# Miniprotein binders against q9h3h3: the designs that were tried, part 133

Target 1, 235 residues: q9h3h3
Amino acid sequence: EDGFTAEHLAAEAMAADMDPWLVFDARTTPATELDAWLAKYPPSQVTRYGDPGSPNSEPVGWIAVYGQGYSPNSGDVQGLQAAWEALQTSGRPITPGTLRQLAITHHVLSGKWLMHLAPGFKLDHAWAGIARAVVEGQLQVAKVSPRAKEGGRQVICVYTDDFTDRLGVLEADSAIRAAGIKCLLTYKPDVYTYLGIYRANRWHLCPTLYESRFQLGGSARGSRVLDRANNVELT

## First folded at step 9 (miniprotein)

Design QB22
Fold by ESMFold2-Fast, scan of step 9:
Structure QB22 (fold): chain B 235 residues (1-235), chain A 105 residues (1-105)
Amino acid sequence: as target 1 above (235 residues)
Amino acid sequence: TEDEVRELFEKLIKLFERAMKRVEELLKKAEEAAKNGDTETAEKYLEEAKYLAIKARIIIYILKELAEETGNEEFKRMAEEAKRIIEEAEKRLKEVEEKVKEARS
């Protein structure tokens, strides 16, 4: 709760959403062009507000890669938000189960694995691996933040269609690990984002459902995934 | 602290105002495109406006929680004013949506 870091990051992410994005769209662009695009726009060098010395002279909010099969479906977010306000007015208990049911009812099912990395070679290498996995069909869609003026870590977001599909969420984790990613990953359903819930709150809602830690050794899975709500290991 | 929360609150209000201004611009462009028979472009602007309205609603939720946590009457008043603004914008959004539907037929 100190410093309201989650709210500041949420504000920055929403501001970024309103600025232009650099997109490699595999639905309309041949996969053979990906390596050149990645070389042109490494996330450690793309600046948030543009700089003549960087790949971009104009502001960039996000750098994204869309898979060939990507079909965006945000569901009925407006209906979700209206139902959330009605729920608060009703006096009915607000629980993870109730929020999950609102998400299902309004088809607001997407979620994302998040990883935070310092600007540099490791970030660019991680992003390239994720982008290739998206274009090759192992992941659906991903985005990465550009380099901020003040510095600090950048975030890679890897989306899945349905946070209630545990197998799908775990398959995305496996694909991320197969791409060579070794850092901590956390998984957040977008329903929490649409309701302004970025941290634990008065309703005891935790927006982070899973965490994934790199497993040293020759495990085929490459990670240990924990269900944070139930404190149960899934691998 | 109040100063830390005020800085965040002001950042969120500025972002909200930016979103509301962009929504109005997009709705005007959607109406113009629909009037000219370019319903595909009108639908694209309308979709972008709806997305920004959703973001503006998220900002209001964050503002409301910050106001509740601080008990600051000024923050509560500002959050309530933002809510009135978004409700009026959503009404205009529905009006433009109907005009786009009419032009599509």
Scores: ipSAE 0.778, ipTM 0.885, lowest interface PAE 0.8, mean pLDDT 88

Design QB23
Fold by ESMFold2-Fast, scan of step 9:
Structure QB23 (fold): chain B 235 residues (1-235), chain A 105 residues (1-105)
Amino acid sequence: as target 1 above (235 residues)
Amino acid sequence: TEDEVRKLFEKLIRLFERAMKRVEELLKKAEEAAKNGDTETAEKYLEEAKYLAIKARIIIYILKELAEETGNEEFKRMAEEAKRIIEEAEKRLKEVEEKVKEARS
């Protein structure tokens, strides 16, 4: 029984965060160089720990694209973590609303749309579409995991600056769909990640706020977005 | 399941130890850079150390939850020891941060 998949994935992601990243930074690199960079570093071929037969000989934690207007702002994560520990020792209720308030107070507002894809052409094509949307200004920043030693699915993360801005979150979903992405997407605020909150937790908090599913034809456009916390369809 | 949880716990402990070792190295480099008047480089080392301390705290939160879920006293003691280590490292981080600020004009 695989009860700890989320914790294993979290451990792998933290290890990746500590290794070098391959970055296309549109703030300092001309957009005309993106296609060559994407051809050089397709995520299905970039290996996690390096291989002479791959584009990289050294370990790579993440492959990332920074948009021209990207300005990193993680907020006061240290203050958030201190306040979280104080909250736990206080015995006061821990609810989604309490967590949201801590995130706002400490300006830890970023979040991300996640998609998981098998290594191969579809992953590389999806990543290229996302990277172009970032460089063209429809998205702010994105990253994708390299290929693990024994395979397994890779993840593309598309960040938004404020998870409390529902319109902004939905606009990012629309831009992802416009880039040709048709797989399932889930949205997670970074505040949950910084507090070590995953699928299973003692406070019954759901770290996934939204779910997006591609929709063909019909009266609606692009996708159906579900608010998982309230079980309400937004689109 | 106990063997699976133990392997995950051990993996997280190794990652925590790696982060703590790198934090100590970065803080020593930050102090040395500040002492030599290179406050810009000192600030970069300090920010990297803060980033790793944040990651180490996340690991502690996961370790604590795993110890509570399993009720394993060994895991609980290991998580408590890791918490002691991170608290000492965070105190050291604040001390170095103050020294770097004092060295800046």
Scores: ipSAE 0.777, ipTM 0.880, lowest interface PAE 0.8, mean pLDDT 88

Design QB24
Fold by ESMFold2-Fast, scan of step 9:
Structure QB24 (fold): chain B 235 residues (1-235), chain A 105 residues (1-105)
Amino acid sequence: as target 1 above (235 residues)
Amino acid sequence: TEDEVRKLFEKLIYLFERAMKRVEELLKKAEEAAKNGDTETAEKYLEEAKYLAIKARIIIYILKELAEETGNEEFKRMAEEAKRIIEEAEKRLKEVEEKVKEARS
């Protein structure tokens, strides 16, 4: 809404990143324990700063699930940030292609599908489906925000390893839809997050690369995925 | 409003200072672990410090954009001071990273 809303949301996200996380790590925890963990920590009930009436008494920044094969690799983010500073100082045009090349050069390839849902049963059900898909190997890693003290929608982030790998991005979308999620999904490469580029930036960069809308495909359920940069429907 | 922007700026500075303090704590722990031959633990502390330095740099980018958009000279000076602090922290981080590498090899 106002000109600084994106910066407020970015500040909240950074605060959450720095606070403790509740993690189900399938690399070290048997899959059979997931259902109990999900019942103990439904995202609609876990509070951002702790509450005697909630599952947590202490602050929680994120609720996350790591897949059995999850191997974190953020690339050379420091090199990316240094190159970004140099690019801005150089006076050269800053375009989506330039950022893509910077991301590739520094191996900063991860990205995420984002979905926003109101607190309640539908959020908890959607998160449970996503978490099961991660533990079963259809997705690599995901996280969901806790309930804010002032209310509002919560976000589920589903990560992929390489935003330039269209097949991998589409496979993640398919798995999200298979979990019963019908809301709008948007895909954001982490390179934009690491460079502090949000909506309404001065370079007119769109940080959202893909958009997915739930759609019945004839008699089959599915989604339509749009490449926003090229304005091309992928399937 | 001016007051809303100031509150946001103050929140970002608070997060930045919190990150910088934690980075220094982690770097001291990494140095001590490396000195004691516990390079695996040193690498874990170093990794966490790098993560926080990355987050602090993102905060600097946002502070710079806010200062530019508002044209506020006070915000510009605060953003410039924060930039100096992060650059010094990043030099310290590279120094500790090199010590950890030397202890490992």
Scores: ipSAE 0.642, ipTM 0.821, lowest interface PAE 1.4, mean pLDDT 87

Design QB25
Fold by ESMFold2-Fast, scan of step 9:
Order: C-alpha cells, then structure tokens, then sequence
Structure QB25 (fold): chain B 235 residues (1-235), chain A 105 residues (1-105)
C-alpha cells in the first residue's frame, strides 16, 4: 500500500510548510546559543502536533537553521508555473532541458540535498552536525522534519541557491559528508517541486538530479556522486 | 489502491481549501494596509498570499495527475473545480497587487 509515498510525502511537506517553524536564525542569534538550542529541540523528540512528553506543546512543521548570510530568493515562481502551463498546451516536447531553461528564465534556481533517517541518536547527531555547518558558514540553510505521530523516517533538507551550479552542489555534498553523514543523499531542484513533479511521469522527467553515496578509504574522496539524468559518475 | 488514492485526494483538497481561505484573508489585509498608506505591510501580505497561491497550484498539479492516472471522473471534476477557484484567486491577487503599486507611487 506504499504506491503513492511520494505524493503523501509532498502533501505532508506542504502541510508542514503552513504550520509554525522552530528556527535558529544565525542572522540575529549569537552562534554560542546553538548548542543549547540543539539540546532543547532534538528532532527525534520534537513532535509534529505537540505532545506532553515532547519539547513542544504546539504543532511544529519544520525545525530550521538559517545561516548568517542567508537571503531567501525563490525567483519568479508564478511566472514559472504560467510558462509551464503554456508549454504543456503548446504541444512542444517537454524535456529536462526545457524545464531547466524555464527555471533559469524565471530565476527559480534553488535545490536541496535530502536524507532520510529513523528517529533516534543518529538523526539527532546528523542534524546537529548540519546545523553547526550552517552556523559556521559551510552551508546556507537547512531544515528537518519533526517526529510524525505514527513514526517513520524524518527528512533533513540542505539547500543550495543554484542547482545549475554543479560545483556549489558538490561543495554542499562535501560539507554534509564532513559533518559525519554516511547515508544516501539525493539532490532535487525546487523547480520540480513547484511544478508538482515528485516522481517519474509521462514526460520522463526525473526530479532527482544527483545521488551521493558514502565511500570510505580507497582512492576516492568521501563520497561518490552520480548524475542521475545522464547516469554518469561525477566523482 | 484506489482507497489510498481517495484518502490522498481528500487530504490534498483539504490543504487546497486551507490555502485558498488564507489567501483571501491575506488579500483583504493587504488592501486595508494599502488603503492606509502602509505599503510595506501590504507587500508582506501580498508575498504571503503569493506563496500560498504557489502551493495551491502545486496541489492542483498533483490532483490533475492523480485524476488522470486513475481515470476517476469524480476526481477529474474536483480537480477542474479547484483549478477554477485558483484562477479566480490569482485574478484577485493581481488586482490587489496593482492597488498596492498605485498606493506606492
């Protein structure tokens, strides 16, 4: 009965976006307060809708950390959505390249590395590492989902400002690995999210551009990154 | 299963309705702020309304694909109705945005 997991996760994410967030904002809060904030709000203990045993009594959609230099820029998403509908109506071929050009034209360039972890010490440790990297300037912004009422994995999202900047995307992967994360990572441009594309579709668009797998020792750096669109190893 | 799809569809429709209600509230607040010469507050409400309209469009895209995949006529009808609602809301958003621009300049 897991046939529509991607759509269910999308619905949950949109609902979470509309609920209050717990934010450590390094633009206005001293970095020295981060460790206390992380201890107060470990994501394995923060519950989605509040619980007498959890740190929160009210609903929490996301737990986020904003870097000192964080400046939100979603681009012209309305223009992107209008252009997408026009493209569908036009009968012209819809390809990853066409979608990429629409994203560039409307400056909808942000994307994110995603990791899914079970509630527990490993999740809390991973989030703490990511949060410190954000506050220290190695990453720009990140968020993690709270614990769902019925359990299940939680997601950490680490954002980059431009999915077309391959070096920037790879640099973010390196910073995530340096924080001690060893699980599978997938990279998704927000343009796919804004167009409702969460899985394979009739246009053969794959919303996952990159995949990062932990790789220790040998002659390789800390991770192997695959370009999912071309099935080519980048590292 | 089709029962799972129905529950997902109902969840998405409820989120869509929540977003549309908030858009209407935000647009009224933006108009009031603009009328009082508070263009900064009006622009904040407009940005929030635009974010919710964006999410409402995402919901419609998902609803449309689910309706198409299942071939369910009721789902198709509901998706079409939601599209009409968002198009009307986007028209209202444009009207309020122009009023805010007029008040600014």
Amino acid sequence: as target 1 above (235 residues)
Amino acid sequence: TEDEVRKLFEKLIKLFERAMKRVEELLKKAEEAAKNGDTETAEKYLREAKYLAIKARIIIYILKELAEETGNEEFKRMAEEAKRIIEEAEKRLKEVEEKVKEARS
Scores: ipSAE 0.730, ipTM 0.858, lowest interface PAE 1.0, mean pLDDT 88

Design QB26
Fold by ESMFold2-Fast, scan of step 9:
Structure QB26 (fold): chain B 235 residues (1-235), chain A 105 residues (1-105)
Amino acid sequence: as target 1 above (235 residues)
Amino acid sequence: TEDEVRKLFEKLIKLFERAMKRVEELLKKAEEAAKNGDTETAEKYLLEAKYLAIKARIIIYILKELAEETGNEEFKRMAEEAKRIIEEAEKRLKEVEEKVKEARS
């Protein structure tokens, strides 16, 4: 069974966070250099530990692109974690609303659209589209995992500043779709990640807030976004 | 199975130990930079240590939830020991943060 797949993936992501990143930073690097950088570091070929024949000789945790306006703000995560432990000790109900309020109080508002793709041309093409959207200002920041030794799908993460801003989250989805992405997308607030909530849990909290599906065929264009908590179509 | 969960616990414990070792190394570098009046470098090391401590705390949360889900008493003990270690590291981090603030002024 795959009951612990999410925890294994979380462990890999945390290990990756602690290793060096390959970054294209549009705050300090001209946009004209992006195409050469993307050609040098296609995510399907960049290996996690710097295997022979890959573009990298050293370990790479993440490949990232920072937009011109990107200003990292994780909020008060330490305060959030302390408040979470106090809440658990208090015996008060733990609900999605309580968690949302903790996130707001400590300014831990970021979240991300996630897409999982097999290594290959489609992954590299999708990443290039996302990276260009970031550098052109339609998205704020994104990262993609390198290729693992055992293979498996790679993940592209596209961040937004505020998961409580539904319009901003939907606008990011639209920008991803405009970049030519047609696969399933899921949206997860970072507050759940910082509290170690990656799947079904004892408090019945759902860490995946939204799901986006590309609309297939027909005259209508765009995506269908579902609020997974309420099982309601938003678009 | 218990074997599958044990492998996951071992993976998480190794990651936790790696983070704790790096936190201590960074805090020592921050203290030395602060003592030498290089508060900018001290702040950079301190910030990196704080991010690693945050990640280590996430690992503790995952370990605790897995221990609760499985009901395994050994896993509960392992998670509690890791919690003791992170709490000590967080006290150390607070001490270094105060030293860096003092050197800044």
Scores: ipSAE 0.715, ipTM 0.854, lowest interface PAE 1.0, mean pLDDT 87

Design QB27
Fold by ESMFold2-Fast, scan of step 9:
Structure QB27 (fold): chain B 235 residues (1-235), chain A 105 residues (1-105)
Amino acid sequence: as target 1 above (235 residues)
Amino acid sequence: TEDEVRKLFEKLIKLFERAMKRVEELLKKAEEAAKNGDTETAEKYLYEAKYLAIKARIIIYILKELAEETGNEEFKRMAEEAKRIIEEAEKRLKEVEEKVKEARS
């Protein structure tokens, strides 16, 4: 994470959002088809631009799995963005609390657990575990980045419906851990993403609300979750 | 670092231009579908156009912060120009949205 890395990653993520996705949709596809789909499209081998010899012939922005009960609800993002601009000109304080209130007012509540893994078996195994948890109903929706031309780590995003619902966020963490994931996880509300806030900024807002670290033995949950803003352990 | 910031700024501007071009294409398709009574297809195009407009706004926010952090007047001018473009596109989007709603009625 050097200067402007967050902005470069944000630009790549937005470009990926605009390209085609490879989706396993459990709402329309039988769960029995998942293992074959995962074998066909391991994220370490799917290339961003459809390189010769990869499983894909066309560009792929994201590889995603939608749960059977998945119902996309991004809220009123346009209203949120308009209110954010009005807030900046109004002189009202810009704090985590005021941003949280804007998110609630405009129903922009989704958030995501993020994990970054190098291309290879560990990434593919982690993604397969997450995908199965989504199809089985322990998680709602997830996506993973394809392999970039330049190399580097790939990201798995596991979404929750409401970042203000602490119990729901923690339940998603537990499901990720139960799927065998042991790496560092960070949780970010999508409201920050929609406002272009990816790192430290002039308003001193932190887009990361929680960190989850795997605990070997002793912990019933398998992880320690820290509330970043209040520096309080929740588990 | 000046060169790194400039490359990032250029990358963001190109992404913004791609989004704006796609928004206009989608809005024309939405209008045509609505005119032909195909309101379901018109709403799908409109939804995609709104999604891209949201992302274009995110790009503008990043451009403004980069211009602010660097104090670069050229970057500031480019960010202000992009803001004018998105505001015009959002006005067009709202006009098409109203036409789609009228066709439903």
Scores: ipSAE 0.776, ipTM 0.882, lowest interface PAE 0.8, mean pLDDT 88

Design QB28
Fold by ESMFold2-Fast, scan of step 9:
Structure QB28 (fold): chain B 235 residues (1-235), chain A 105 residues (1-105)
Amino acid sequence: as target 1 above (235 residues)
Amino acid sequence: TEDEVRKLFEKLIKLFERAMKRVEELLKKAEEAAKNGDTETAEKYLWEAKYLAIKARIIIYILKELAEETGNEEFKRMAEEAKRIIEEAEKRLKEVEEKVKEARS
C-alpha cells in the first residue's frame, strides 16, 4: 500500500479544482431539467481528461450540483492559513481543539461528508439520489469526481455549512441515508483541507471528524454516527 | 519508496507552478479591469486569484510534510523555494487587492 495515498488523492483533487466543472445550478436552472442532465452526465461515464467516446471531449475536474439556496462562504481562509503558520512557530500544542478554535475564529466552518464508490451503476444511482436531494432542498451542495483513465474509486462530497453544528451534520447524514446511500460515510471539516492535513500527518491528528455507518435497527433504518475527535457516539 | 515520493513531489511542484502562473495572469487582468473602472470584473479576477493562492498554499503544506517525513535535503530545499514564491505571490495579491479597493472607492 502506498503510504502517501491520501496526499496523492489530495493532489488529484487540487488538479480537478483547477479544471472546468460540469455544474447543475438550481439557482438559475429549473429543477425539471435535472433528470435529463443526470442522464447526460453520469459520473461513471464522464472522463477526467475527455474522450470522444464519453459525454465529454474536454477535461472535467468535477461534476457538481448547487442547491437553490446555496451561497458559498469559505470564511477567512487567508487569515486561517496565516494563523496556522504562527501556531506552528509558537510551539503551542496542535490538537483537534486547537484547529477547531482556529476554524471558529476565522469563520472557516464548512465541511463535507465523503463516500468512495467504484465506477458503475451504484455510483451513478448514488449520485442521482444526492443530486435530487440537493435540488429539492434537503442538501445544500454536492460534487462527484469524474472517472480516471486507470479506473479506481470515485468520490462524492456532500457539503454542510458548519462542522461544529452537530444537528446540521446529522441532518445531512439523514438526507444522504434517505437518498438510499448505505456505504460508509466520513466527514472532514474544510479547515483540515485548507491546512493540508491528511492521514499520517506529523501532529497525529485524524482529519475525519465524524463517521457514519448504515445500521438496520428494529423496524426503523438509520445510521450510527461517531464523533471521532471525542470518541463519542452521536446516534 | 523514495522514488514513489519523488514522483508525488514532482507532481505537486508542477501543479504549484501552474497555479502560480495562473495567479499572476489573473492579478494582471484584475489590475487592468480596476484601472479601466470595471470593478466588478476586477473583483471576479481577484477572487479567482485568491482561490488559487489558497490552493497553492495547501500544496506548500503537503510539500513541507513530504520533505519532513523523508528527511530528504533536496525536497526540503525545493519546499523552501516554493514557500518563498508563494509568499511573494501573496504580497503581490495584497497589492492588487488594495488597487481594486481604491478603484471601488
Scores: ipSAE 0.656, ipTM 0.829, lowest interface PAE 1.4, mean pLDDT 87

Design QB29
Fold by ESMFold2-Fast, scan of step 9:
Structure QB29 (fold): chain B 235 residues (1-235), chain A 105 residues (1-105)
Amino acid sequence: as target 1 above (235 residues)
Amino acid sequence: TEDEVRKLFEKLIKLFERAMKRVEELLKKAEEAAKNGDTETAEKYLQEAKYLAIKARIIIYILKELAEETGNEEFKRMAEEAKRIIEEAEKRLKEVEEKVKEARS
């Protein structure tokens, strides 16, 4: 697309993946240390490439929290990528269903809820809520981007184990809302990320599978979740 | 535009080269760890190398899509060269993975 913004963001995200992370790992660190860690490393103040005036003097790619029960399972991503290249030469239609089949076959099932927030108190407060939910076991793992040199929005990613498990995806959305988050959330399966599929692609695929909007009304707050691939409301 | 795409291509190629160099270093460390009977450390190096190879493959997919969208023949050649490099690295990765498995049993 114009300016290739999605591709630039993908390049920056991959660079961040390869740089050091600041991690609170609840599998090896007592939960009682979380609040001090969150106070030390608020995402609005942690700089991408380091700054003597920030909490970090060295580059930081991501700030992450791993839950006590977190057990990473990326599946057979190499097999997925090989199958994707074979598919492209096969002449078979490339559709959401075809990618879903490849993901299931190779057990590449993880995905993430994404939220974008401006640097500041609201971002830091949202991240603290998400981090506590992870350490308490309501979510499995999450990460947030550091502050870019020129500013701009930061992203919080909340991962789930299986994008085909709608109940699990909706339970993660519920936990995010319970943490006080009211902004738009979008859900992207990692299969699209591993295949380099972003908003503008030649197959006209929508890499965002679900969308969650905060619903204010009635006696209780909740969210409306849309399955974007099938254009069906789930809640 | 053309200038923006060129800068993006340069960023992606540098990331790709960085990943490929790190993969080679990690595979060498995995072999040495396995040779010394430290199969746990060898597995950690292998997993990190696999992760970087996956990232490198994603970069190639983006490069190919950008080359196709722009119709730029030089970009297409760069993407094809990167693909050849990653395929050799993946072959090397499988060779080291087998050596680590053999050392374990």
Scores: ipSAE 0.731, ipTM 0.862, lowest interface PAE 1.0, mean pLDDT 88

Design QB3
Fold by ESMFold2-Fast, scan of step 9:
Structure QB3 (fold): chain B 235 residues (1-235), chain A 105 residues (1-105)
Amino acid sequence: as target 1 above (235 residues)
Amino acid sequence: TEDEVRKLFEKLIKLFERAMKRVEELLKKAEEAAKNGDTETAEKYLEEAKYLAILARIIIYILKELAEETGNEEFKRMAEEAKRIIEEAEKRLKEVEEKVKEARS
């Protein structure tokens, strides 16, 4: 049993960042072309390293959709990393509040809702729903991993601009649910990713901030959101 | 799990080496573009190199935590060497960034 699944997934995600992406960019491409693009590049069929039998002959790291109003802003990640190293050498306590303050100071505020699905119809259907929500303006940007050579689950990432804006994070969850997604969702701030924190760590920081479960029974929000770190219901 | 930890460490080192090689290539391209007055292209290469340096630093953070958790002296030495490499690369990146800035003026 591999106890370092999070580190393996982190390595694969970083490798994927370094390879070419297949992008539908609604800032420059008419929304009417989305359905054809989705049919051409279903995530369950696009292979990570290319295959003559798949839609791609060359490696693909990520399949992404950029919304019409999408404006990338990763903040000052280099400054964040430098400040993190200085904090560690200072001997000052490292807490969720301290990390949050570093993120705010360096404007490294983005985060993402994650869902993991097996290759197949349900993955492709979920991705199509998310992609349409992005192009229609209910979400800002999303990406999905291609099919790995050895199989395994694929991940859909739906980004928000500011993890400290709880209402914005919850609005993204609502938009995901409105798109027909019913699986478990988890929300992770990118600040943890940039600092190499993917699981249990010596500082007892929880990189997963929220968890969303589909709610049957007619709640106005369509889901129940938990503050994962404190085990407190928010909705 | 000893075998699995070693495979993970080797995987991360390979990824780090790939990122560092790409950073060096991009910085050379940025420097050449800046020398030729193509500052827009130089800035694109520079920004890509900065992102790869960020990824390399993430890998080092993971390597250092793995070396600490295992107490393996070989892993610790490899992580320390990777740290030296990224620090040199970041110094080089700053030098190229200054050259690109000068070419813009």
Scores: ipSAE 0.799, ipTM 0.892, lowest interface PAE 0.7, mean pLDDT 89

Design QB30
Fold by ESMFold2-Fast, scan of step 9:
Structure QB30 (fold): chain B 235 residues (1-235), chain A 105 residues (1-105)
Amino acid sequence: as target 1 above (235 residues)
Amino acid sequence: TEDEVRKLFEKLIKLFERAMKRVEELLKKAEEAAKNGDTETAERYLEEAKYLAIKARIIIYILKELAEETGNEEFKRMAEEAKRIIEEAEKRLKEVEEKVKEARS
């Protein structure tokens, strides 16, 4: 319905990035404390801008869990952005392959599996499953949005280190499914986010590389992963 | 609609202004910490300022595409002014980064 939904969501995500986060950091906090932390901060009840009736009185941008081995590496994002400006000025073709090479050159390789769920028990249960997988080492890092003032679906983001490593991307999908997640997942490289590419654009670039759909009971893998750009089943 | 695009543009400009104000505050704090020999604190402020500058540049990219898509001359001028502001802030960021590196030695 809204032609600019992606840009509105991008603006909201950037605002959230700039506000305080609630973090369970398994590098410094014993895993035994996770269940109490999850009970204290269920994402369906944590409010974006604070509310006396919620777990938080102050704004919360994101609720995140860092794994024991988590070592953030965003790469050279400033160099990426400078190179992107130079590429636009150069008149050289801007294609998915060119952008991929730019990401590799500047080591801006992270990406994420996204799932969108309405506020409620299913969201909180899904987040708890993801958080446990992170703390147990099956996933590296994840975050979930708090409940927005205007309502609407919340998003869980599960990050991988390298969007060019298809095996790693598929392993993350498998871990998400093993955690009991059955909803649609989509995978987006962060390079597109850093360049402000969220939807229809003048270069016809697609920021969503993969989608994952749950397969009921008959599949050894538990999900079917599709390469959206080439319309080819990856698994 | 043009009204919906204008609201989105204004939302992005407000977010950009918030980020730029915070960058200025952080760079000033980083310089003060470096002058006092507190290079660890200076480095943390510098890293936060870089993070916000990255976000501000993303906003500029979105603003430019919206201005291009709408053909609105007012939006184009606002996007160009925001570009000027971020370029000045990035130059300031590099100057402070160099001062922090020098203080570390």
Scores: ipSAE 0.773, ipTM 0.880, lowest interface PAE 0.8, mean pLDDT 88

Design QB31
Fold by ESMFold2-Fast, scan of step 9:
Structure QB31 (fold): chain B 235 residues (1-235), chain A 105 residues (1-105)
Amino acid sequence: as target 1 above (235 residues)
Amino acid sequence: TEDEVRKLFEKLIKLFERAMKRVEELLKKAEEAAKNGDTETAEYYLEEAKYLAIKARIIIYILKELAEETGNEEFKRMAEEAKRIIEEAEKRLKEVEEKVKEARS
């Protein structure tokens, strides 16, 4: 339904990927420096293209925190893209199962929980909680978008290393909730992103695998996680 | 609207052109480092070029779907030309990768 909106967001995200990032890397930086770094670079105030009135004078694509054990492995993305084109040429059925197998074969397994928040105190507080969870080892890696010139919601992405590891995906959700996050979360494997599948695709593929909603009924913690593809509750 | 799709298409083409220009710059730097025996620097630039080539390929996938959905013949031709450009860049990338591998030996 929002196909072209998804493509606009994808274009903005790719432009951001190609611009410089502000990174707190816990592999090389002492954890004691995190609070000062978070205070210096609150995502609601860091501007996308820089401004004399913001913490940054230069463009910033993403604000990221890398955990101590973070070992990036994107897999063989070039091989994945080549195999995807061969699959289309072969005339074989394109299904979630065939994409899953291409991802496994080429070790393109990472994925992410996404949350969208309006600029302001709640965004900055949520990001600080996520960043602390990353540095303390409850999460692997995360990034947040800077403030766009037009305003609008900003996105926090919390990565997991293997979207086929359901337990690992659910543990990441639990850690996000433990950090105080109560908004809607959606989970997307990076394999769909590398193949340009955002929404409104001709193969009836849903790039969102999981959805997490804060639990109702007065409990301050926990969530209801839905497997979007199979329409099955996982909590 | 069609005007909004056109702006999106133009934005993606500009992003593609920026990525392709940067790929060529990085591949030249990788070749220079390899010639000097600086294999660590050559590998760094090569990996950055691969990353941008991956992004360029994603842009082409989006351009192709937009061209198909709109039925616009100009958009279809632009997407096909972009695909030709990335395929040629990927051949160059493979050539530089082989030079970097030889310098490591």
Scores: ipSAE 0.751, ipTM 0.874, lowest interface PAE 0.9, mean pLDDT 88

